# VH-VL binders against Lactate racemization regulatory protein (larR), part 6

Target 1, 221 residues: Lactate racemization regulatory protein (larR), of Lactiplantibacillus plantarum (f9uss8)
Amino acid sequence: MVLTDIEYLLSYLEAHHVPTIKKKRHTYLTYHGLAEHYTYVLKDGIIKNSIILQDGREYNLSYIAKPDVISLLRDEVSRSTDQPFNVRIESEYATFYQVNRVAFWKYVNSTPELQNYVKNYYRKKLSENILRLQRMVMNGKKGAICAFIYSLVDLFGRKVNEGILIDFVVTNDDIAGFCGISSRSSVNRMLKELRTDGVITVKNHKFIIQDVSYLLDQIAN

## First folded at step 1 (VH-VL)

Design n8 (from n1 with heavy chain G31D D99E R100Y Y101T D103E W104Y L105D G107S Y108G; framework fv_namilumab)
Fold by ESMFold2-Fast, scan of step 1:
Structure n8 (fold): chain C 221 residues (1-221), chain A 122 residues (1-122), chain B 107 residues (1-107)
Amino acid sequence: as target 1 above (221 residues)
Amino acid sequence: QVQLVQSGAEVKKPGASVKVSCKAFGYTFTDYYLHWVRQAPGQGLEWVGWINPNSGGTNYAQKFQGRVTMTRDTSISTAYMELSRLRSDDTAVYYCAREYTYEYDSSGFDYWGQGTMVTVSS
Amino acid sequence: DIQMTQSPSSVSASVGDRVTIACRASQSISSYLNWYQQRPGKAPQLLIYAASSLQSGVPSRFSGSGSGTDFTLTINSLQPEDFATYYCQQSYSTPYTFGGGTKLEIK
């Protein structure tokens, strides 16, 4: 059996005794614009990445629910070391490897397996962001909400009799932030429309997707 | 600041139609569903139906299907409920109410109109 | 349709008393239950949403509890303005249905 790129990274960090930190739900690991000398690797838990827009509003970029590097937008020679994202803990706890940035890139530059991880990481993130942009910009506000809900299937989806359960609580504020919608009431109205049309339902604060085909039809390929 | 203002009392004969208005103030009219609820004298609350002011989509209680029509005019932030083929047992105060959806998809009627008394008598 | 049953239909109490009103749904509605207060000649007013969440501006002596099929509204230390009729309502599915009401009367 062969280790995946991320499994290799995690085993490497453990073998080199990289320290970990543990954070509680709804605390922040780091903030957008904060100068830091660490690269963080999620070991366990769920986090949310966000940025601050020019007018001070928070725009949500992604959930990360599987082990991964939080961001590689800084490199060892960059003049700017500012964190590109706010990172908030969404699970009860999240655990991170806290790697000195210069040491992280030394590990990568000296290890072919980690070089491959980094190449694959950038390709993956670029592809994910292009797909997200296609879905968001082509479909208006309701299409953006549909694309966002569908994107949760890969991270949190579980088949149940009623449809696909999104086994994670996503608030209307989070949806507004992911979809670039400034009005919570607009989000509330559009979610109500999806429920009354039989596209989604809500059970115990979690979405159930009843009409997957509708959501897929809202997504630009 | 948020207020729903309804039209005045109506007296109708059996078989006639009545159209009650509900004008919204202090919020974006198209962002919230509006419900109609009636209350016969000395009785409890009975849900009639709702309208989505954005789409014009409606949903009516089975009891009123075929007799009730809900519409809106977004240019004047006003919703309407028309009830046709009136019977004496349609005598009631008719309320409009705004549905607010909270976190986790819980909803409640956070603002109500003052009510419109509709009396059906021969 | 989901049937909502309230008990009692009326209750007599004095200022300072603690009063509980029960509401039962004919099927599980999770926490999608609201409580309203109606004074004579006035429109209903939302007190509690999501079974236990207090609406903004409503005094803390009001509280709600329950989930599934059985719910209660509690008024701790009654005030003169609390003598009114109270209604529960499910917002779980269409049609939205109300309980029959509980009239709170001065003893």
Scores: ipSAE 0.000, ipTM 0.503, lowest interface PAE 11.6, mean pLDDT 85

Design n9 (framework fv_namilumab)
Fold by ESMFold2-Fast, scan of step 1:
Structure n9 (fold): chain C 221 residues (1-221), chain A 120 residues (1-120), chain B 107 residues (1-107)
Amino acid sequence: as target 1 above (221 residues)
Amino acid sequence: QVQLVQSGAEVKKPGASVKVSCKAFGYTFTGYYLHWVRQAPGQGLEWVGWINPNSGGTNYAQKFQGRVTMTRDTSISTAYMELSRLRSDDTAVYYCARDWEDYYYGMDVWGQGTMVTVSS
Amino acid sequence: DIQMTQSPSSVSASVGDRVTIACRASQSISDYLNWYQQRPGKAPQLLIYAASSLQSGVPSRFSGSGSGTDFTLTINSLQPEDFATYYCQQSYSTPYTFGGGTKLEIK
């Protein structure tokens, strides 16, 4: 039997009887800046990581829609550290393993398979953050929106007759937060342009990408 | 089955307050904004305000600011609209209606309406 | 506040007729325009959202068009159940505002 790195982690947590916590849509698992003793591992559901700026604007960093560790940015030794992100539940419910942070790192340091998972985790998160930085410095809000929509293909995309369905409802407020756009109205105007040009359509509040090559052209990568 | 079920008719004297409830069934209560819209007898539709059931954040039409309070209880999937210092021209059917968080998709599910009569 | 003006205030028509209702906003609202149908004694029902998108379950004889300030609702082959009052509504900015309504009556 061959397990992926994350499947190995999940089986390890189950074997050690790590408790789980279940949270409802649009409640918060953690808040940016609050003290925390735990490392959380998503077992089921979809979450959104964000930070709140001093002026109250939300900058959205990522969705996590597959089992994964929520964050590994804090050290292995301190018993309590501040959380780097707000973590909001986006699915109807999400379930997490709640692991003492020091104990989590002891598991990792004693297990080669988990060490490999951590290396791959950091590589993936670095790549995702570089792509987010690129989006933030892109010229034009339309390019940022196109890059964001295309990024949803990996998490929520599935092929249908009309194109690629993004099988998750993403609000204009969330798009504004991911793209650094101050106005929901501005987002909707640009989405209307994409619909008019035949690039996307909307069915049951979900995007269908009809012209993926257009999105790639706007990304300039 | 997605539906919104409102509390029953109310009769009030001028100066009193009224509190109308709207209970959600068949969907995630915190996933949609809830609007309150009223209609005086024989008249058109008038928007009162909205509440975001997730945050408790509200937005009220200027005409009602200071007299209306919208709240919710997520444990029972119920929203409330309280209107104070009632006048005879507040006599209307009050509807709750859900709308997607970004307001793009329109008010697709409506409660049956609650008649509020203010008479002296 | 954004003022919404509907014309006409009433229309008399026969089954099978094509009926057009106009809605005008006092300023540009892009495509943040919804159309509702209200039958006597009933709650409003969403027909069209985003100016031209047909709500699920609504018959294809209903269509919406327009952007900016001028919008139309068209019923292209009137049925008996269509005799009702129709409202346009902007969601571009708060407060949300409705048109005065158009009452569709049997001729």
Scores: ipSAE 0.000, ipTM 0.463, lowest interface PAE 11.2, mean pLDDT 83

Design r1 (framework fv_romlusevimab)
Fold by ESMFold2-Fast, scan of step 1:
Structure r1 (fold): chain C 221 residues (1-221), chain A 121 residues (1-121), chain B 108 residues (1-108)
Amino acid sequence: as target 1 above (221 residues)
Amino acid sequence: QVQLVQSGSELKKPGASVKVSCKASGYTFTSYAMNWVRQAPGQGLEWMGWINTNTGNPTYAQGFTGRFVFSLDTSVSTASLQISSLKAEDTAVYYCARDYYDSSGYYLDYWGQGTTVTVSS
Amino acid sequence: SYVLTQPPSVSVAPGKTARITCGGNNIGSKSVHWYQQKPGQAPVLVIYYDSDRPSGIPERFSGSNSGNTATLTISGVEAGDEADYYCQVWDSSSDHYVFGGGTKLTVL
């Protein structure tokens, strides 16, 4: 049976009777800087990774909306691990495998398929982070917002008569945090420009992308 | 601290017009939608519609089109409800309420104190 | 149109547990929110997303939602809990907030 990397991991964790935990919307699974003994694997739900800066601003790093490991930035050697991100629940509930960190790496070390998963995981995350940085640095604030909205197509996009519905509520605060913009009013102004230009509209608090090519032009140029 | 403060009670004759205001404070006005809910004497809560405070676009529930107009003045963080050609059936307490929303559901987390509108000849 | 059904009244003795139901077709697939309204006052959110409590709401208030029935449970009922209680869902099919008809809770 040919399974994807994540399907193999999930099957492995289930076969080893790894316990799960269930967390409610807008609660935190873990915090940036918290000492942690676990590797968490998202089984179901949507989460947001962020760091909170010393001035209270939230800098958002990613949404994860499909099963995946939350972070592999620490190895089996350390007695405890500081979490690199705040992990907040964005769906009604999210369920995680809670794997002892040392046990997780023991599984990886004894299983060639999991070693391959880890290798591919790091390559994927490095590539995604480079692309995110490239878009934000090259295109300014409006380009960052356009790139962010376009990135939501893969996670939450579905076709509707008017365009592509982003079937997830994204607040102006979340957009500000993803784009490194310090002001909700700046985000609001730029979103109003996109609505005026017919690029996006809003229905039931969710975006509909009406002109995908415009978003792509802002990212590429 | 989040607070919604509504305008005072109104006594009007049939055919007149009334404007009820709702002033928000303690949060970013444009980050949350504003809903209007009415309650006739001795009756339950009836949702009238909402206005997107970011876009200014109103959405009206069935039965509240035409005579009812939702508007905003973002410079003073105020939402308003205007009712034209008042009828006796419009006698009710009108509430504004802040909308919370996400991918799974929507609820009203903070409410104004209510504005009583009485229509009598 | 989607309809929420509540009993018109529920009576409970002080210190006992009150249960207020909210019936709806497949309501367990929706998020249910509950409001308390005392005479002459605005409604106050007491439970959101089936079972969550806003800051300041006592632990005596809890909620559940499964199948065709959501329930607001108030344990150790106090005289001050006497009020009308409304359940509410968002119906995405009609893009409407839907309120139940309300239940008057009487504490003896």
Scores: ipSAE 0.000, ipTM 0.420, lowest interface PAE 15.7, mean pLDDT 83

Design r10 (framework fv_romlusevimab)
Fold by ESMFold2-Fast, scan of step 1:
Structure r10 (fold): chain C 221 residues (1-221), chain A 122 residues (1-122), chain B 108 residues (1-108)
Amino acid sequence: as target 1 above (221 residues)
Amino acid sequence: QVQLVQSGSELKKPGASVKVSCKASGYTFTSYAMNWVRQAPGQGLEWMGWINTNTGNPTYAQGFTGRFVFSLDTSVSTASLQISSLKAEDTAVYYCARLPYYYDSSGWFDPWGQGTTVTVSS
Amino acid sequence: SYVLTQPPSVSVAPGKTARITCGGNNIGSKSVHWYQQKPGQAPVLVIYYDSDRPSGIPERFSGSNSGNTATLTISGVEAGDEADYYCQVWDSSSDHYVFGGGTKLTVL
């Protein structure tokens, strides 16, 4: 009605005096496989979800840069109690509501607004994962990088004189992890090619997209 | 059908020149770099260099400067390799091969031309 | 200049697994591509970006790349797999493409 789904959730958590936890950059809120009875809701900050592969490489799943539930993969009665992935803080600080999992689902079940939020959450996450799979399968490694950079526009994009500034520092290691590329050197080489072609430039360690249509062409074909 | 078709075999005397052509079809010629690879008799593959099909700028590997010239005719989607002052050691099969210039500077070579045999003998 | 080292030859019985190695200093930080070349024919891409297969290449072909060694693995080897195999990388420090010396696979 008068609040968006997420605004309603945040208001509800605040009204019920749910404790918050504050974490600093490059620390972990939780780990893949950790037995924990909490659902976390991002109040402020930027985080990265990932898993560690058997060979020690990090495979990155998503950035979350707007208030949202970190994961709803654990239901209220599941035998699985383990966290589904690693959560690392990417902003200077991030603040989370730390909600007992059973209490969280009682909140959801208490009102249609929270139920609507959960329904929309699952649809959004399913859609995002399907699109990510499509990009990784269809576009080759440079195409995957182009698709990834373009995906940052919605999260961090800001129009500047030179083009679209991605107002967030993304490392070559993070790009490798998002795109399934085995080496940072390979990522750096492909980014250099994009710079040489005039597709992107770099200012203060942040990307500026100068040719958005090129990135879109690599995705849509 | 994406295809690279090369000119026929050449038999030349030392000191002569030769021009090997490579005609592309089935794709946008200027979206992919064209590479040249040499294979001497009984030897492995040796990268000679590439030409940027969009700008026309060639890059030569060390050992292939001076006598070797890469060129383009974009109107007919053709890349060419010219070797001047031929020497016996230039005897080899010369391949053109496509590399995804817009997709990856460290990409793979696909497709390959069928190869042009250049024999230099007296 | 950067050098890729391959064994000159590998022999394997039909139906068994062949492994062809490509050695290079810190090659795990590079993207490795593999080509098959039969006598009198142009090379054919069989693996790109360490482990990806082009359309039309059988699932028997796989690749890996870690540390100082990349490996092309051919399971259930068939007589038709007999060929020379070449690995290839981009050397970013010299801006050059580098091929390995090639490995002759013999299927007995």
Scores: ipSAE 0.000, ipTM 0.412, lowest interface PAE 17.2, mean pLDDT 83

Design r11 (framework fv_romlusevimab)
Fold by ESMFold2-Fast, scan of step 1:
Structure r11 (fold): chain C 221 residues (1-221), chain A 123 residues (1-123), chain B 108 residues (1-108)
Amino acid sequence: as target 1 above (221 residues)
Amino acid sequence: QVQLVQSGSELKKPGASVKVSCKASGYTFTSYAMNWVRQAPGQGLEWMGWINTNTGNPTYAQGFTGRFVFSLDTSVSTASLQISSLKAEDTAVYYCATEYYDILTGYYEFDYWGQGTTVTVSS
Amino acid sequence: SYVLTQPPSVSVAPGKTARITCGGNNIGSKSVHWYQQKPGQAPVLVIYYDSDRPSGIPERFSGSNSGNTATLTISGVEAGDEADYYCQVWDSSSDHYVFGGGTKLTVL
């Protein structure tokens, strides 16, 4: 049997009885700037990571809804360093392996399978970030909203009679934070336009994408 | 089972040198850092520094450079602390401590300590 | 130089709750470890990373860390808990660990 890189990491952590912690909806696992010795690995649940911009505004980076390491940006050597992201729980509960950061890197350095995981992790995250940046800078505010909504298909999308249901509640504040839009009224206006044009609808506080081709047209380059 | 066993007590004259050893067993020696901590009579714990057991690179706390040398011999899973030009103020119990992961207990810092080595500097 | 401040002594009656504090500037942003040391013995880790317990440490031992104060709490204190207790953090500005001065817990 051949495990995926993340499956290997999870089985390794379970076999070695690494402690877990469980956090409830809308509490924070960690904060940008908090000094900690931990690397966190999402075992179950949905989280949102964000950064504080230089002017103090919060910018949302991504949702993580599948098991993965939250961040590997902190170095291998320093005994303590500040967390790069705010991490907020978005599901009812989320469970994390809580690993001493220096110990995590000692295990990686001694284990070929974990070295492969780290290599693939950096490549995937870099590629995803470049793609996200390209779409955001090229598309203007309405295009950024369209690109964001479309990006939710891979994480939360399921086919229903009306279109593609995004099976997760996304708030207008979250959309503003993901798209770098300072005005909530601008987000509301653009969402209203998309609903009026039949591109999306809302059912039980969740989006349904009715016209996928419209979204793709707004983000195609 | 992790165990750190330190060398026996030492009585030395000022100006002499001493070498305190710390032999590790029950885990892969080169996978975990070794720390040194000092406790003078009637005083609290004072961190002296650590050595990377894989690379051999030492890091010393302020006040523990020059006369203090951390070393290791990976063939016998032993870390050592050497103090040169001993002074009366070097009288203390010296501890080695490892940051160890135990598969039954999870991750720790300073989870396992040696029993301590008393160094007495007296004329 | 980062400094951790502990009270030199705390007294508690058997069965009651003892609280030992560790003060430091913005210590809530750091991870605090707690060690128990009995006379003539090496220190024993009783709490790591603010509130986690090593295997074999009773649930009577708990920790918290917020703002400028970390606290070790020992409920249902037993005579065997009498010891010196030290808090410890990593100080990134000086690149070394810092211990508090220690608190002698007396169980009367």
Scores: ipSAE 0.000, ipTM 0.394, lowest interface PAE 19.5, mean pLDDT 81

Design r4 (from r1 with heavy chain Y100L Y101R D102Y G105S Y106W L108F; framework fv_romlusevimab)
Fold by ESMFold2-Fast, scan of step 1:
Structure r4 (fold): chain C 221 residues (1-221), chain A 121 residues (1-121), chain B 108 residues (1-108)
Amino acid sequence: as target 1 above (221 residues)
Amino acid sequence: QVQLVQSGSELKKPGASVKVSCKASGYTFTSYAMNWVRQAPGQGLEWMGWINTNTGNPTYAQGFTGRFVFSLDTSVSTASLQISSLKAEDTAVYYCARDLRYSSSWYFDYWGQGTTVTVSS
Amino acid sequence: SYVLTQPPSVSVAPGKTARITCGGNNIGSKSVHWYQQKPGQAPVLVIYYDSDRPSGIPERFSGSNSGNTATLTISGVEAGDEADYYCQVWDSSSDHYVFGGGTKLTVL
C-alpha cells in the first residue's frame, strides 16, 4: 500500500512507541521565542499557530486540522535560527508525538520518503506564507477576509444544499488576527456586508459560503 | 520529575545470586528502553545490554550472555538485573540508564544512582 | 567490534580550556555523546549528538566531531569540572552502545 508522506511518518512513530502528549482546548503547546529540543507531530486535533505583536495584538498564521509536523524551522544544529510560534489547541483535546529534534532529523536524513515529506512541507509552507502576505498587504481588509474565508474550505469545507459549510466555529477575534485587522467591530461590519450581498450566511455559528466566485474575485495574485 | 531509583548495595559470596532493581518514576515507563551499564572498581563504563519495556525482550552485549538476566515488572515500573553464579570479577557498580531509542535517541539522559555489588573471595 | 580511544588523563589550569578527544574509525559519520562522572556519583549527560547541551549544562561545555576524532571542549575550567569524562556512540551494525575508556580531567 502506498502511504502519503505524513502517513509514512505516523506509521514509524506509532511502530516505535514514540511518547505522546495530550493538551486541552485553549491551552498552549509551545510559545513563540521559547527554546525547544523537540519536534512535535500532530496526531489528532486542531491547532492554531500565532505570534503576539509588541502592541499585544495576536497575528494568526494558520490552523492545522490534519496530522502534520508543527514546525521544521529549527534545524538539527543551529540555535540562532530557532523561531517557534505559539501553538494553541482549538479542539477539545489535541495529541502530539514528542520527538527529539536531532533524532527526528537523523531519521529524515536516512529515509527518502521523509526527505520528500520535508521538501513538500517547505514548499507548502512557503506558498501559505506568500498567500498570507498577499492577504495582509495587497488585498485590503475586505479582500483579506474573503481570502481567509476561502482558505477555510480546504480544512473544514463540506458541501451542503445552501453552498459550502465551514464545519468549524471561527471567532471574529481569530478572523481579525488572521487578517491583520485591529478591530473586532471592523470584522463584524465586513461580515455583515458579505451576508447582505448573499456571499455568506451563518447557521449554528458556522459560515456557509453561498458565492465562492465572489470570494475568489476579491483575491489579488 | 524523572527518577531512576536502584536497590541498595549487596555483599555476596562466590556462587551466590544477586538481583538489582531499578524503579522508574515521573514518565511513561514503556516509552523508554532500559539499559544496564557496569563499572568495575577503577575502570570505565561498560554497556551490558538493554530491555524493551514494551515487549520484555532483552538484548545482551557480548560477554554478558548466560549468567546475566534482564527482566521487568511493568505493574510497578521496575527493571531488574539478576546475576547468577557470582564471581569475584562481577564486583562492580551496576547502573540502570534509560534511552529513547524508539525515537532514534541513542544516548542516556537519566541514570540510576548505581548499586554496588561486592563478591567476597 | 567498534572501539573508542580516549587519553587516560588531561591536566588543565583553572580558567584555561580543556580538550578531551575521542578517537574512532570514521567517528564523524556517527553521533557522539559525552558524560561527566564525579567520584561516587552516577554519570551525567553533558553533550549529546556531537554538540548539543542538555538543560542545566553551562555554555562553556561544547563538542565537535569530524573524521576520526570527536572532541569535548571545556572553556574557563573550574575546580568543580574535575571528573572522569566518557564519550559514547551507538553502533548501528551491531545494535550496541560503545563507551570510550574515559579521561580523568585534573584541574591544577
Scores: ipSAE 0.000, ipTM 0.409, lowest interface PAE 19.4, mean pLDDT 83

Design r5 (from r1 with heavy chain D99G S103F S104W G105S Y106G L108P; framework fv_romlusevimab)
Fold by ESMFold2-Fast, scan of step 1:
Structure r5 (fold): chain C 221 residues (1-221), chain A 121 residues (1-121), chain B 108 residues (1-108)
Amino acid sequence: as target 1 above (221 residues)
Amino acid sequence: QVQLVQSGSELKKPGASVKVSCKASGYTFTSYAMNWVRQAPGQGLEWMGWINTNTGNPTYAQGFTGRFVFSLDTSVSTASLQISSLKAEDTAVYYCARGYYDFWSGYPDYWGQGTTVTVSS
Amino acid sequence: SYVLTQPPSVSVAPGKTARITCGGNNIGSKSVHWYQQKPGQAPVLVIYYDSDRPSGIPERFSGSNSGNTATLTISGVEAGDEADYYCQVWDSSSDHYVFGGGTKLTVL
């Protein structure tokens, strides 16, 4: 049987007994600008990548909810490269493999399966970043929120009687940060409009998407 | 319980050959690399190289090419180091050590007790 | 070839803190592992991946690694800690393990 790229990486890390670290909810694995020499691979849990702008606003880049490398933006030869993102734990606990960055890249370059993983990783991240830019720039505020909510279906979506449950609590501050919206209050106002229009509802602090077609109509793709 | 048990001490004349063995138990032999480390009298630890126990492929450090040969017998979970054309400078304790966290960044985690090789006329 | 530099000896009074350094060009980009060797015995791993402790190693052993220097710190030093200590890295550019020259810790 053929393993997926990520399954191959995880099997490799498991077979070589790479050290793991475990972090609890709302603590940080690392900070934007912190000098570190490790590449982290999510083994279990949910995390959020972000940067904090000079004016104190959070700009959110992604949730990662399945095993994956957290970032490959630090180059394979620069030894004093700072961490590109804040990484905050969003699940009760998250577990990470901790891999020396220089060694990681040496073995990627000698292992065809790992080269394939890296190639596919960059393609996926480039596509995700293009979609993020479209959400912020081309859709307006309401369209950005609709596109963001729809993007959560892949990560957290579960079919229920009322529609599609997003099985994760997403805060208005997080939505503001993902959509480039300056205030929590603006997000709350637009979410209230979507609820009034029957597009979404809220149950146990989680979204249920009732009208998927409406969300798709707001996406500029 | 992981154990590495090495063969007994050897006294050899210059120009002779010696074979040091290292028998592993308590783990899957082919899942870990086997390292060889030399320590001359009163000196520090010197990494000689390793052998991949799954493929049989050896890697030798600078200064340990030619006269030094790493080999395996996987049927008895044993790694061996052979030194040919022995010189007085080869007098040392030779350690085998299991390679942990292989390929990404690694370190020897379990060590054999060491084999003393003395080369004298 | 990559070189690790350790002081040949460090002396410390009982109950005080010993610090053993391991110098290397940009060593903070590598993972450093530390071994304790008592006379006539095989080395024992005391710290791996800069700061992690194997099961059975006391919490008073700790490690750090940044810039050009890694440090093994032993707090509340006991007479039984007298040993040679070696740092070790894997040099990815040459695909070789490198040991430091060793530091003899004397508890006076």
Scores: ipSAE 0.000, ipTM 0.386, lowest interface PAE 22.0, mean pLDDT 82

